# Designs tried in a protein design chat: VH-VL binders against c7peq0. Part 44

Target 1, 252 residues: c7peq0
Amino acid sequence: MHNKIYNSFIDRKAKGIKSFAVLIDPDKVNPADIADLAAKCTAAKVDYIFLGGSLVITNHLDECVQQFKTLCDIPVVLFPGSPSQVSRYADALLYLSVISGRNPELLIGQHVLSAPAVKKSGLEVISTGYVLIDGGAPTTVSYISNTTPIPSDKDDIAMCTAMAGEMLGMKVVFMDAGSGARKPITESMISRVASQVSAPIIVGGGIRDAEKAYLNCKAGADIIVVGNAIEKETSLIKEMADAVHAAAPVLK
Short names: E, the ipSAE of ESMFold2; O, the ipSAE of OpenDDE; V2, 0.75 times the mean of E and O plus 0.25 times the DockQ between their complexes.

## First folded at step 11 (VH-VL; framework fv_inotuzumab)

Design g7 (at its last look DockQ between E and O 0.70; V2 from the best seeds 0.00; counts 0 for: pae E 6.4 > 2)
Fold by ESMFold2, look of step 11:
Structure g7 (fold): chain C 252 residues (1-252), chain A 121 residues (1-121), chain B 112 residues (1-112)
Amino acid sequence: as target 1 above (252 residues)
Amino acid sequence: EVQLVQSGAEVKKPGASVKVSCKASGYTFTSYYIHWVRQAPGQGLEWIGYINPSGGRTTYRRKFQGRVTMTADTSTSTVYMELSSLRSEDTAVYYCARDYGWDSSGYFDYWGQGTLVTVSS
Amino acid sequence: DVQVTQSPSSLSASVGDRVTITCRSSQSLVHSSGNTYLSWYLHKPGKAPQLLIYEVSNRFSGVPDRFSGSGSGTDFTLTISSLQPEDFATYYCQQYTHFPWTFGQGTKVEIK
C-alpha cells in the first residue's frame, strides 16, 4: 500500500480544503449508538473518524473499526492511548510523540517497546508531533502524560515546539488542549504555529461550537478534531462539519 | 477437543424469525469470537457476522443489519443467532464457526455441524 | 465488497489424480504488512466445513501434506497432489485481507 491517509492530509491542505474529524472513544460511547453516529457522520460528510482514547483491550478496537467499516465509508484513523493499540483493519495510525513534554517515555520510550507490533500491524504509520496546550485546568492527559502543558498564552513556545518537531521528521503536528479542557487553543497560537510549519496541523480540545471550529480553520488549522462535545450532543456533527468545510486558510 | 454443536433443523413461515444455538466446548468460551456463515441451496458460503462472547459485542454484515441479532450466554457457553423477517431466500444451512485468533482474525478453524432453516409458505 | 471467484465450478477426477483449483479476487489481497490473507476450506454435505490452508500456503494442524496452497496478489491455487477417496468434496477459498470477509462460490470435486 501507499501513504493514502497522509497524502489526503497534504492534498487537502494544498487545495485549501479544511477537514473535520470526529473523535470516538469506544470505551465511552454506547455501542448501541454507533450506527446513529456513523449515519450522522456520513450525512455531514465528516472527513475522518479518529478512534481512540482510553482503550485498554485490542479486541474492542477491532470491533469498533469493523463496526464503522460496515456502517460507512469514512476513513478510520487510530488515535490510541497507547502506541501498541492497533487494528489491521484501520486505515492509519497517528503515532504520537508528546514533543511538548520532557517525559522520555512519551517522547520515544513507549515507541521503542511498541515498534515491532506497530510494524507487524501493516498500518500506515503517520509520525505525529503531539503538542499539549494548557486548557485552563489539569486534564486527564496532563496527569497521564506526567507533563506540563505549554501555557495557553505562550504562542512562541508552541511555535518553536512544532517547528522543532517538523525539523526532526514529524509529518503532522497535533495541537491538543485535552478532552476535558475548559478553554480551546487560541487562534493566535494556531496562527503562530501555522506561520512556521508546512506540515498538516490538527487542532483539538475544548471546541464546543461551530464558530470556534471555523475560526480555528481561519487561523491556519488544517484538521479540526472534536470528541467531547459530540459525545454530549451528536446533532453538532453537521454544524461543525459545515463550518469547517466552509473555511479557507489565511494568507501570510 | 474443540467442538461446536448446533440446534436442530427448523421450518418457518415467511415473516417469522428463527433462533439457532451453537454450544461450544473444549476451550475457553470467552477467548474466541464466534461467527455465523450460511449456505443457501446450490450456493456458496456467505459470512453473516460475529459476536465477541466476552461482553456480547457484535458486528453484522451490512446486508443483515436490522434483521440479525447475536447473543451469548457465558453460563452455558452458547451463542445464539436470530434472523427476523424471514424470506424464502433465507432458506440455508447456518453454521457457527470459531475465529482462529483470540481477536477478529477473519478465518475459522472449527465449525458447527450446520442447522438447516427452511422458509416456506 | 471484494469479490472472490473460483474456477472451475466443478470437476471430475479419479483417486490418485492431481487436482488444481483457482481462486481470483477482484482486488489485491496483499495487506500493507506484506501478508496475504487467503484461506481454503473443504466441505462435505451434512458435515462441518474444515479449514485446510490459511495465509495462502500454511496447512492447518492435521491437514495432510497432499494439500498445498500458492499464489499472490489476486491469483491463488489449491493443489491436491494425489486425490484420495475422502477428498471428494466442495472446496472454498476465503479472503480476509479486506472487511467484510468473503468466500468464493465453491468448486465441487466429484468422482469420475
Scores: ipSAE 0.103, ipTM 0.665, lowest interface PAE 6.4, mean pLDDT 87
Fold by OpenDDE, look of step 11:
Structure g7 (fold): chain C 252 residues (1-252), chain A 121 residues (1-121), chain B 112 residues (1-112)
Amino acid sequence: as target 1 above (252 residues)
Amino acid sequence: EVQLVQSGAEVKKPGASVKVSCKASGYTFTSYYIHWVRQAPGQGLEWIGYINPSGGRTTYRRKFQGRVTMTADTSTSTVYMELSSLRSEDTAVYYCARDYGWDSSGYFDYWGQGTLVTVSS
Amino acid sequence: DVQVTQSPSSLSASVGDRVTITCRSSQSLVHSSGNTYLSWYLHKPGKAPQLLIYEVSNRFSGVPDRFSGSGSGTDFTLTISSLQPEDFATYYCQQYTHFPWTFGQGTKVEIK
C-alpha cells in the first residue's frame, strides 16, 4: 500500500510505458466541471490525476480528492505547492524538495514542519526532487521562495541537479517549467537528464499540444503532466494522452 | 446544543423532483460539512453525498451523480438536497448529518430526524 | 466500494442481557496511518440516528459506559454489557477509512 503509486512509476518505466497525468488545481477548478473532467480523463485512459495548487487560498483539497475518487478510478497523486497540503484520501503524495534552488526552507525546512501532518495522513510519500526550469514566466514557487530556476539552456546543470537528487535518495525527479510556462522544457534537457538518472522523470509546464507531449516522452520523460492547456481546452486530454501512450523511450 | 431539523414528509410521483431542507443550529454553520444519507424501507443506510456550507462545494456518490443537487444557505443555516427524476426506488427516509471533520474523522456526530420521501404513481 | 456486513441481522434480548454485534468489512479498515475508522450508530424509527462509537472504541460524548467497541482489521464488535429499555433499536456500523463511506446493513435488537 505504501508504495503502490511509486511502484507503478517504476514498473511502467521499466516496461517503456509512458504515462499521462492531468494536473488539477483544487482552488481553480470549478466543482461543476469535475464530473465531466473525470469522465474525459477516464475515457482518455489518463494514468494519474495530479492535484495541487501553488497557493493555499482555500482548503478544497479533500473535497477535490474525494470528488475524483467518487467519479473515476484514476490514482490521485498530490502535487502540493506546500508540503502541508495533504489529504488522507489521496493515493500518494509527491514530497517535493526544490533541489534546483538554494532555499533551505524548500529543501527541508517546510518538510520538517509538515512531517507530522504528512505522517498522520498515512499517505504514500514519494520523495521527489523538484527541478524548476525557466519557462519564460515567473512561477508561484519561484516568487514565493525567491528561488532562481535553472536556465532553459543549461542542460548540464539540470542533469547534475537531478543526479544529485537521485543520489540523495529522492525517488522521482520532477522537471517543471511551471504553470503557464511560455517555454516548455526542451527535449535536449530531458534527454540529458534521462541519460544520467534512473529514477522516473516527470515533466511538466508549458506543454500545449500532443506533439510536444510526445516529443518529451521520446526524449526520456516517463510521465507528462499537463494542467493549463487542458483547463482551457478539455478536448486535448484524449489527444495528449494518446500521444503519450504511443511514445517510446530513448535508448540510454 | 447542536441540532439538525429537517423538513416534513414528501409524496412525489415518478419523474418529479423533491427538495428536502436541513436547518442547522447550535454551532458555526460554515465550519462543518453536511452529509445526506438515506434509508429505504427494510434497507440499510446509504450515503448520498455532502456539501461544504462554506462555499457550497459538493461531492456526490457516483450513483446519484446527475440527479442530486445539494445547496447551502448561510443566512438561514440551512442545507438543501434536491433529488430529481424520482423513481420508486428513491422512496426512503432521507437524513442530513454533520461531519465531525476531515482532520479527525469522517463519522457523523449529529443527525437530523429524517424526512420520508415517498415516490408512487 | 468496501462492503460492511453485520451479524446478526436481528436478535432478541432482555433487559440486562449482554449483547454483542459484529461488523465485518470486505477489506482491512486500518488506514496507512495506523488508525482504524469505524463507527457505530443507534437508530430508532422516526428518530435521528445517534453516534455511539467512533474509531472502533471511542465512546461519543454522553454515551453510557455499557456501550463499548472493539476489533481490528476487518472484524469489529459492539458490545452492550447490560441492555437497557432505551437500547432496543437498530445498530449500524460505518467505515470511513475508505471512500466512499459505507454502512452495515444493520442489526435490530428487539425485546425478547
Scores: ipSAE 0.358, ipTM 0.762, lowest interface PAE 1.8, mean pLDDT 92
ESMFold2 (binder alone), look of step 11: mean pLDDT 92; pTM 0.926

Design g8 (at its last look DockQ between E and O 0.66; V2 from the best seeds 0.00; counts 0 for: pae E 7.7 > 2)
Fold by OpenDDE, look of step 11:
Structure g8 (fold): chain C 252 residues (1-252), chain A 121 residues (1-121), chain B 112 residues (1-112)
Amino acid sequence: as target 1 above (252 residues)
Amino acid sequence: EVQLVQSGAEVKKPGASVKVSCKASGYTFTSYYIHWVRQAPGQGLEWIGYINPSGGRTTYRRKFQGRVTMTADTSTSTVYMELSSLRSEDTAVYYCARDYGWDSSGYFDYWGQGTLVTVSS
Amino acid sequence: DVQVTQSPSSLSASVGDRVTITCRSSQSLLHSSGKTYLSWYLHKPGKAPQLLIYEVSNRFSGVPDRFSGSGSGTDFTLTISSLQPEDFATYYCMQGTHFPWTFGQGTKVEIK
């Protein structure tokens, strides 16, 4: 069970395969819509379902995870806003350290508190360097932690940050412009990071169309995460998935 | 003492709906998930779904999606399971059962006595 | 879904007999946490099912010592060391490691 999801990241990356992940907020998703969403994801050959990204006030995480597990065979990966948001029913947990910031709580403090629960859950834990990029809108993480995102035009800072994360042993780099981002991460920044990092690179935030998804992949993203856009228009799932799947990395 | 007490037997026609209740007592109602399991005559136990009484979120087995609705009334500590578009194959004893949830899930520590639902023309 | 198969489907026994029921799953029930979510239930007609054993070998509160559970991976066993009159019932195993929950088909223990 351990490392199944991570191994899939590594394997797909090694083969030059790009992956598409649909991000679902358990607190925002209507349970009545999950069946349809799962069906669309399946039909589009979505590679991962990411659950999380919010405060999870009512803790609907277990129910949401299990609904998807009941309705489709797509791996469910927890993408929590807090390390304490855990469900043993998921396939893996991205254990996020906000390495773009300088908040010790988001680097290690919250992890210490959540560690017993995470361990107890038995989930595959994927240490993830979370790199918050300025997307022109405040993120939940930014607001709660009062962290400053990396400016969107500072490719070198993003690169160095990701490099540091990888060298510290983080297995995955997650570059995120945040939920509701006005400005998605630039291809330039993605390319710069990808040139120096061997770990799988997840990119999310502000991706609103298939073209952008495709370009991010071409720039070096291994996994594209989309939430808001598909929440508004579920028909985009297929289009984006197809674009991502058709993409190949830039030759270095 | 933890108890789950279910409503009485039901006889329904094909196409009708049935709503079974499960009243919980002896514990904090909103702290535990309630599952529904049924057993058709001569068959094994089949999991239907569950509800989190805290917030009322539900998860149904794929087979029952679209036909089953679970609800919870915190004021009466009662969970309901409604099954619509009844078929003869839905004839079974229906059980509610308590689960510890995330921390202690994987087994049901207390069950209701069961409710026989007969679907016949 | 994970298939769970019990054996035998039924058996006849006398009071004082040692009874053994087997449960086999189609895949390992070992969870990554190290726990194995295999449980056993006793069920009498017209009554609520009762939890006997959880996590393979742990007796639930109030369950007599004559009941014991063992096994690992895909093979599990419920043992009644000395059958008592109140033990004549149908027994079910259930796996809770994999979603969705699935049950064995049951083992009816009848009086000889």
Scores: ipSAE 0.021, ipTM 0.560, lowest interface PAE 7.0, mean pLDDT 91
Fold by ESMFold2, look of step 11:
Structure g8 (fold): chain C 252 residues (1-252), chain A 121 residues (1-121), chain B 112 residues (1-112)
Amino acid sequence: as target 1 above (252 residues)
Amino acid sequence: EVQLVQSGAEVKKPGASVKVSCKASGYTFTSYYIHWVRQAPGQGLEWIGYINPSGGRTTYRRKFQGRVTMTADTSTSTVYMELSSLRSEDTAVYYCARDYGWDSSGYFDYWGQGTLVTVSS
Amino acid sequence: DVQVTQSPSSLSASVGDRVTITCRSSQSLLHSSGKTYLSWYLHKPGKAPQLLIYEVSNRFSGVPDRFSGSGSGTDFTLTISSLQPEDFATYYCMQGTHFPWTFGQGTKVEIK
């Protein structure tokens, strides 16, 4: 099946089913802990593993993908720090354009350079409009992107950015406060964006407890992604997954 | 000329462990993965796992998870595979093999001569 | 795991004969990239296995042109156009499209 992962995003959104993704940095994760992480994600019924590298390290991505594929059946979706770093063993690639910014390298420039390698990989490529939101402090993403994040109280700007991205052909919207964010994206902003786009909406950055994950789902997020909080305490995996899944569709 | 030279045959009792070596030469050791593949008597080939000699990261087939350990010594260009809790079903010739690609491509271009491990009481 | 089945399990042939070995996969080996990760190996007792063919039809460096591979989807063949004395061996196919990688059970080619 073509577009298997993207279709799962669309099908679940159509049914009102919310998804939980665990973001793992293959450069930071302790290799000895991957088996335990895979077991915990399986037990918690995590819907996706997002793998995203923070630094350039040879071959760690392939190794990490293969370990997860051996240890569990959860789909593995790449969230690469560099558009050219791919693994053909993954299930899909989020091909990110930083549409919230005015940096031409992150809008399209890096994509021009990486496209041959991405095509050669044979991965399912999911065009993703990446919308960076102010998380209360400079983040690695905001510094590296050399862009100003959308202010946390400018719901209409975030909404228009996501709308434009969808109109330009982005299949998914990824709203991110950044991995070092002090505060998560507001439910008001999520709701405003969700009211105006039909594309699946991924929300991440600064989500530290199950209640916020649940409230983001109720506001209209389709996929909740958490990385930093889980790196610090893997026991949160089940608590957050349960909260996300409890935002099940209301009967109509 | 690429060469992989393995340690000699071993006889072990059930419950013991065995450690097989594979010494590489003729190429940049840390640039290529080393895989282990075995062949039990009358059976086909079975992939066990691999090690990336750069940093020592490993991936094992689910069947062997918890029983196999692979390590690399870059100073001697040697990979080791240790299989624990041996059973009679583990009697096989064990091969090391180099991955053709730098990204775990799954094509094994050069192989060691094999090491017979016999498990008998 | 993807099952890969070879036929025949053994055959007898003379020097100069044309030999065909088939390999059948339980799932399509066509990757979305358009590549098919199917390889063939030659193995003699007491010797290291040798890569013959990768990506269905590409001969590995130094492999004589009497070896050729073909096929698509689930069905693949290795052909030896004129069998030589050094070709009496066991042959394996292997699929690399789906992780974990799996081998066929082997085909032994013996001298008549």
Scores: ipSAE 0.030, ipTM 0.639, lowest interface PAE 7.7, mean pLDDT 87
ESMFold2 (binder alone), look of step 11: mean pLDDT 92; pTM 0.934

## First folded at step 13 (VH-VL; framework fv_inotuzumab)

Design h1 (at its last look DockQ between E and O 0.79; V2 from the best seeds 0.00; counts 0 for: pae E 4.6 > 2)
Fold by OpenDDE, look of step 13:
Structure h1 (fold): chain C 252 residues (1-252), chain A 119 residues (1-119), chain B 112 residues (1-112)
Amino acid sequence: as target 1 above (252 residues)
Amino acid sequence: EVQLVQSGAEVKKPGASVKVSCKASGYTFTSYYIHWVRQAPGQGLEWIGYINPSGGRTTYARKFQGRVTMTADTSTSTVYMELSSLRSEDTAVYYCARDRYSSGYFDYWGQGTLVTVSS
Amino acid sequence: DVQVTQSPSSLSASVGDRVTITCRSSQSLLHSSGKTYLSWYLHKPGKAPQLLIYEVSNRFSGVPDRFSGSGSGTDFTLTISSLQPEDFATYYCQQYTHFPWTFGQGTKVEIK
């Protein structure tokens, strides 16, 4: 049970199946929104609900998780921006280490502080190498951590970073251009990383249409994460999900 | 002393709505969730949903989505549950219960409110 | 949803008797945290239900020590070591490991 979500990542990757995840900020949705989103995600056969926000002002995480668990059967994965974003009702937690940066707090410091709470939650913990890519706009993570993202045109740096993360034992690589990114991650960078990493690759940030989602999958992404675009237009959920599900993997 | 005091018994026709109140006292009202649970005659307890009095955020069971509305009045430390489109199967004793922010168990309960739905 | 079944549905006992009530769940209630989330309540007609036990074996504040809870996995027991006059009531178990939370159908303890 402790590896159910991770095993799903591995299994789907092995089968060449691409997955679509909807990112939802608990602080930006109300119960009515959640009901609507749950219905649309179910209809679109969304594979994962990622819950997380960069700034958790209020503790609505449990409520949000429970609402989704009540309304749909889609796995709920926590994508926390802070150590306090933990709920025992979720299906898993992406335990993020910002390996693209050189801030020791984001590498291990915050993990030490959050470890007792995370352990007590009983959640499946998925060690995740978080690779921040320059998306043309400052991200909350970059501001808070004072970390410099990897330049968007430095494919080799991204590749080496992801490789290092994997060799250090991180089970998943998350490449993120950040919330509100102007420039999504390039297919070339995704391909370069995918060619050297066997771990599941999650890609997010700045994906605004089905075509980009599809191309990212074709480049080697295993899971596509979209948040901002669907917040503005929920009708995109179906289109993007369909595109992702239709995509074939790149041969390594 | 912590107390939850509910409103009196109700008799309703099918299709009508009922609104039950739960007045809390003896503790900080906004520091606990209030859940609603019902028990039909001869049946077990069934969870309906809960409200966070701090902000009024609600979570309902799937079965009751669209028919139940929970509200909180912080000025009177009272929570309300309204159930609409009543059916005969909604005949039950309805309880409010206190929960410390999703602990999962209920340390204090109201005395219950009988709601009878009959034509 | 996880089903919770109590046994027996009813029993007759005398003051001073040892009473045992069983609760069985359709799934293991052992959470990945290592904790098991099962509670017991006492309910008298026309009164508010009262919490007795939480997390299988922890007595709630003010609950007499004659009440005890035990069990693991899918099988749980509430024991009253020496039944008192005020203990004649209906007892309910509740699981809260799995969302949504669910209850047993109740066990009525009557005077013999």
Scores: ipSAE 0.442, ipTM 0.789, lowest interface PAE 1.4, mean pLDDT 93
Fold by ESMFold2, look of step 13:
Structure h1 (fold): chain C 252 residues (1-252), chain A 119 residues (1-119), chain B 112 residues (1-112)
Amino acid sequence: as target 1 above (252 residues)
Amino acid sequence: EVQLVQSGAEVKKPGASVKVSCKASGYTFTSYYIHWVRQAPGQGLEWIGYINPSGGRTTYARKFQGRVTMTADTSTSTVYMELSSLRSEDTAVYYCARDRYSSGYFDYWGQGTLVTVSS
Amino acid sequence: DVQVTQSPSSLSASVGDRVTITCRSSQSLLHSSGKTYLSWYLHKPGKAPQLLIYEVSNRFSGVPDRFSGSGSGTDFTLTISSLQPEDFATYYCQQYTHFPWTFGQGTKVEIK
């Protein structure tokens, strides 16, 4: 019943402080590399660790959460691909509805099945409107969700989708191009959504360098999530975190 | 029926390593985590870490990162804990203990292994 | 890490006495699920520790009815209603609400 993680999202947004989250897939990460990842995240002042992804089917989620909890003090937030991806050891759960799609299973169907177990888990549950944006090629997320992404040049469709999600009670908007996206979400689209939505905005997918992370923050993203580029090159963690943190508004 | 039997006491010099064994019997070895917990003289119990014998995945307490290594041999139903770069404050009784699916409480324990570190 | 402190560090008692041991944590052990995760163990020198109580008040299988646990929040108690000769031992509490799990320093119950 604590809203500690959600309150950190809105408090940082209110202060103009941008946040960097590292997304880690428990099924894909080499367990031997987790200690090094945690150390790099700590040194870089990473704000959140997101665990999960569209294909997370692991029953090892608890172990991964516990490893990060022993290795660092960074909050661990679940990013579940299915209702079975919960751990009582995590700090919060992004309870995602794929509001950009027309798949009733991902809009509400899986939630009906998982809700009793999620409630009993005691996790902080963060209502999240998940908005899938076309990343230039089919992605794992677009395939597994069986949804048509919002076209990358349809800023007003993305904006209206996020507005509707917020009006329907979503506390956070997650704009995602998908893991492995060929190109990230445009700054134009982020800016358009940010102009009409007061909820914290998470942006992810296809972000491969620190400049893009910075520019997304300047366009209005509150939280930058990177997974794919860091899977390939963990040395990027510091560069991206620094860029995100440098994007804070200039104080007078 | 369930039993955890540990190796015998050891005396070590500072800077050495020690490897303690814990042989499990009476249950499906790969269905439970094995934790290691120690008690230094005059101190409480201190959690060191655990191993999942199925696949060998480990989680270590922050204090022991870089000094402890846990392994499991499923063919002998035995886990091992190796602690390196020993110091006099590592003198303790070391216990293995069983945990069902990370429930957090330990239903069966080994008898303990005294490790003494002295110069 | 959450600190758990037991009181007293030792006590002397006779067979038949009621014994109370307390355990205080540095932060609440009430999980947001409504459950509280605290266990008690019995340990005799040269023997393996034994689980007595889990989730504050649930006796583990085979544990005699004279052992009971109670408490909430930060304050917890193990009570032995009528000490038996086999109960002279050291007792430990353990919190497992917050990871990593932590133990109290122990309470030794000795023959008077």
Scores: ipSAE 0.345, ipTM 0.731, lowest interface PAE 4.6, mean pLDDT 88
ESMFold2 (binder alone), look of step 13: mean pLDDT 92; pTM 0.915

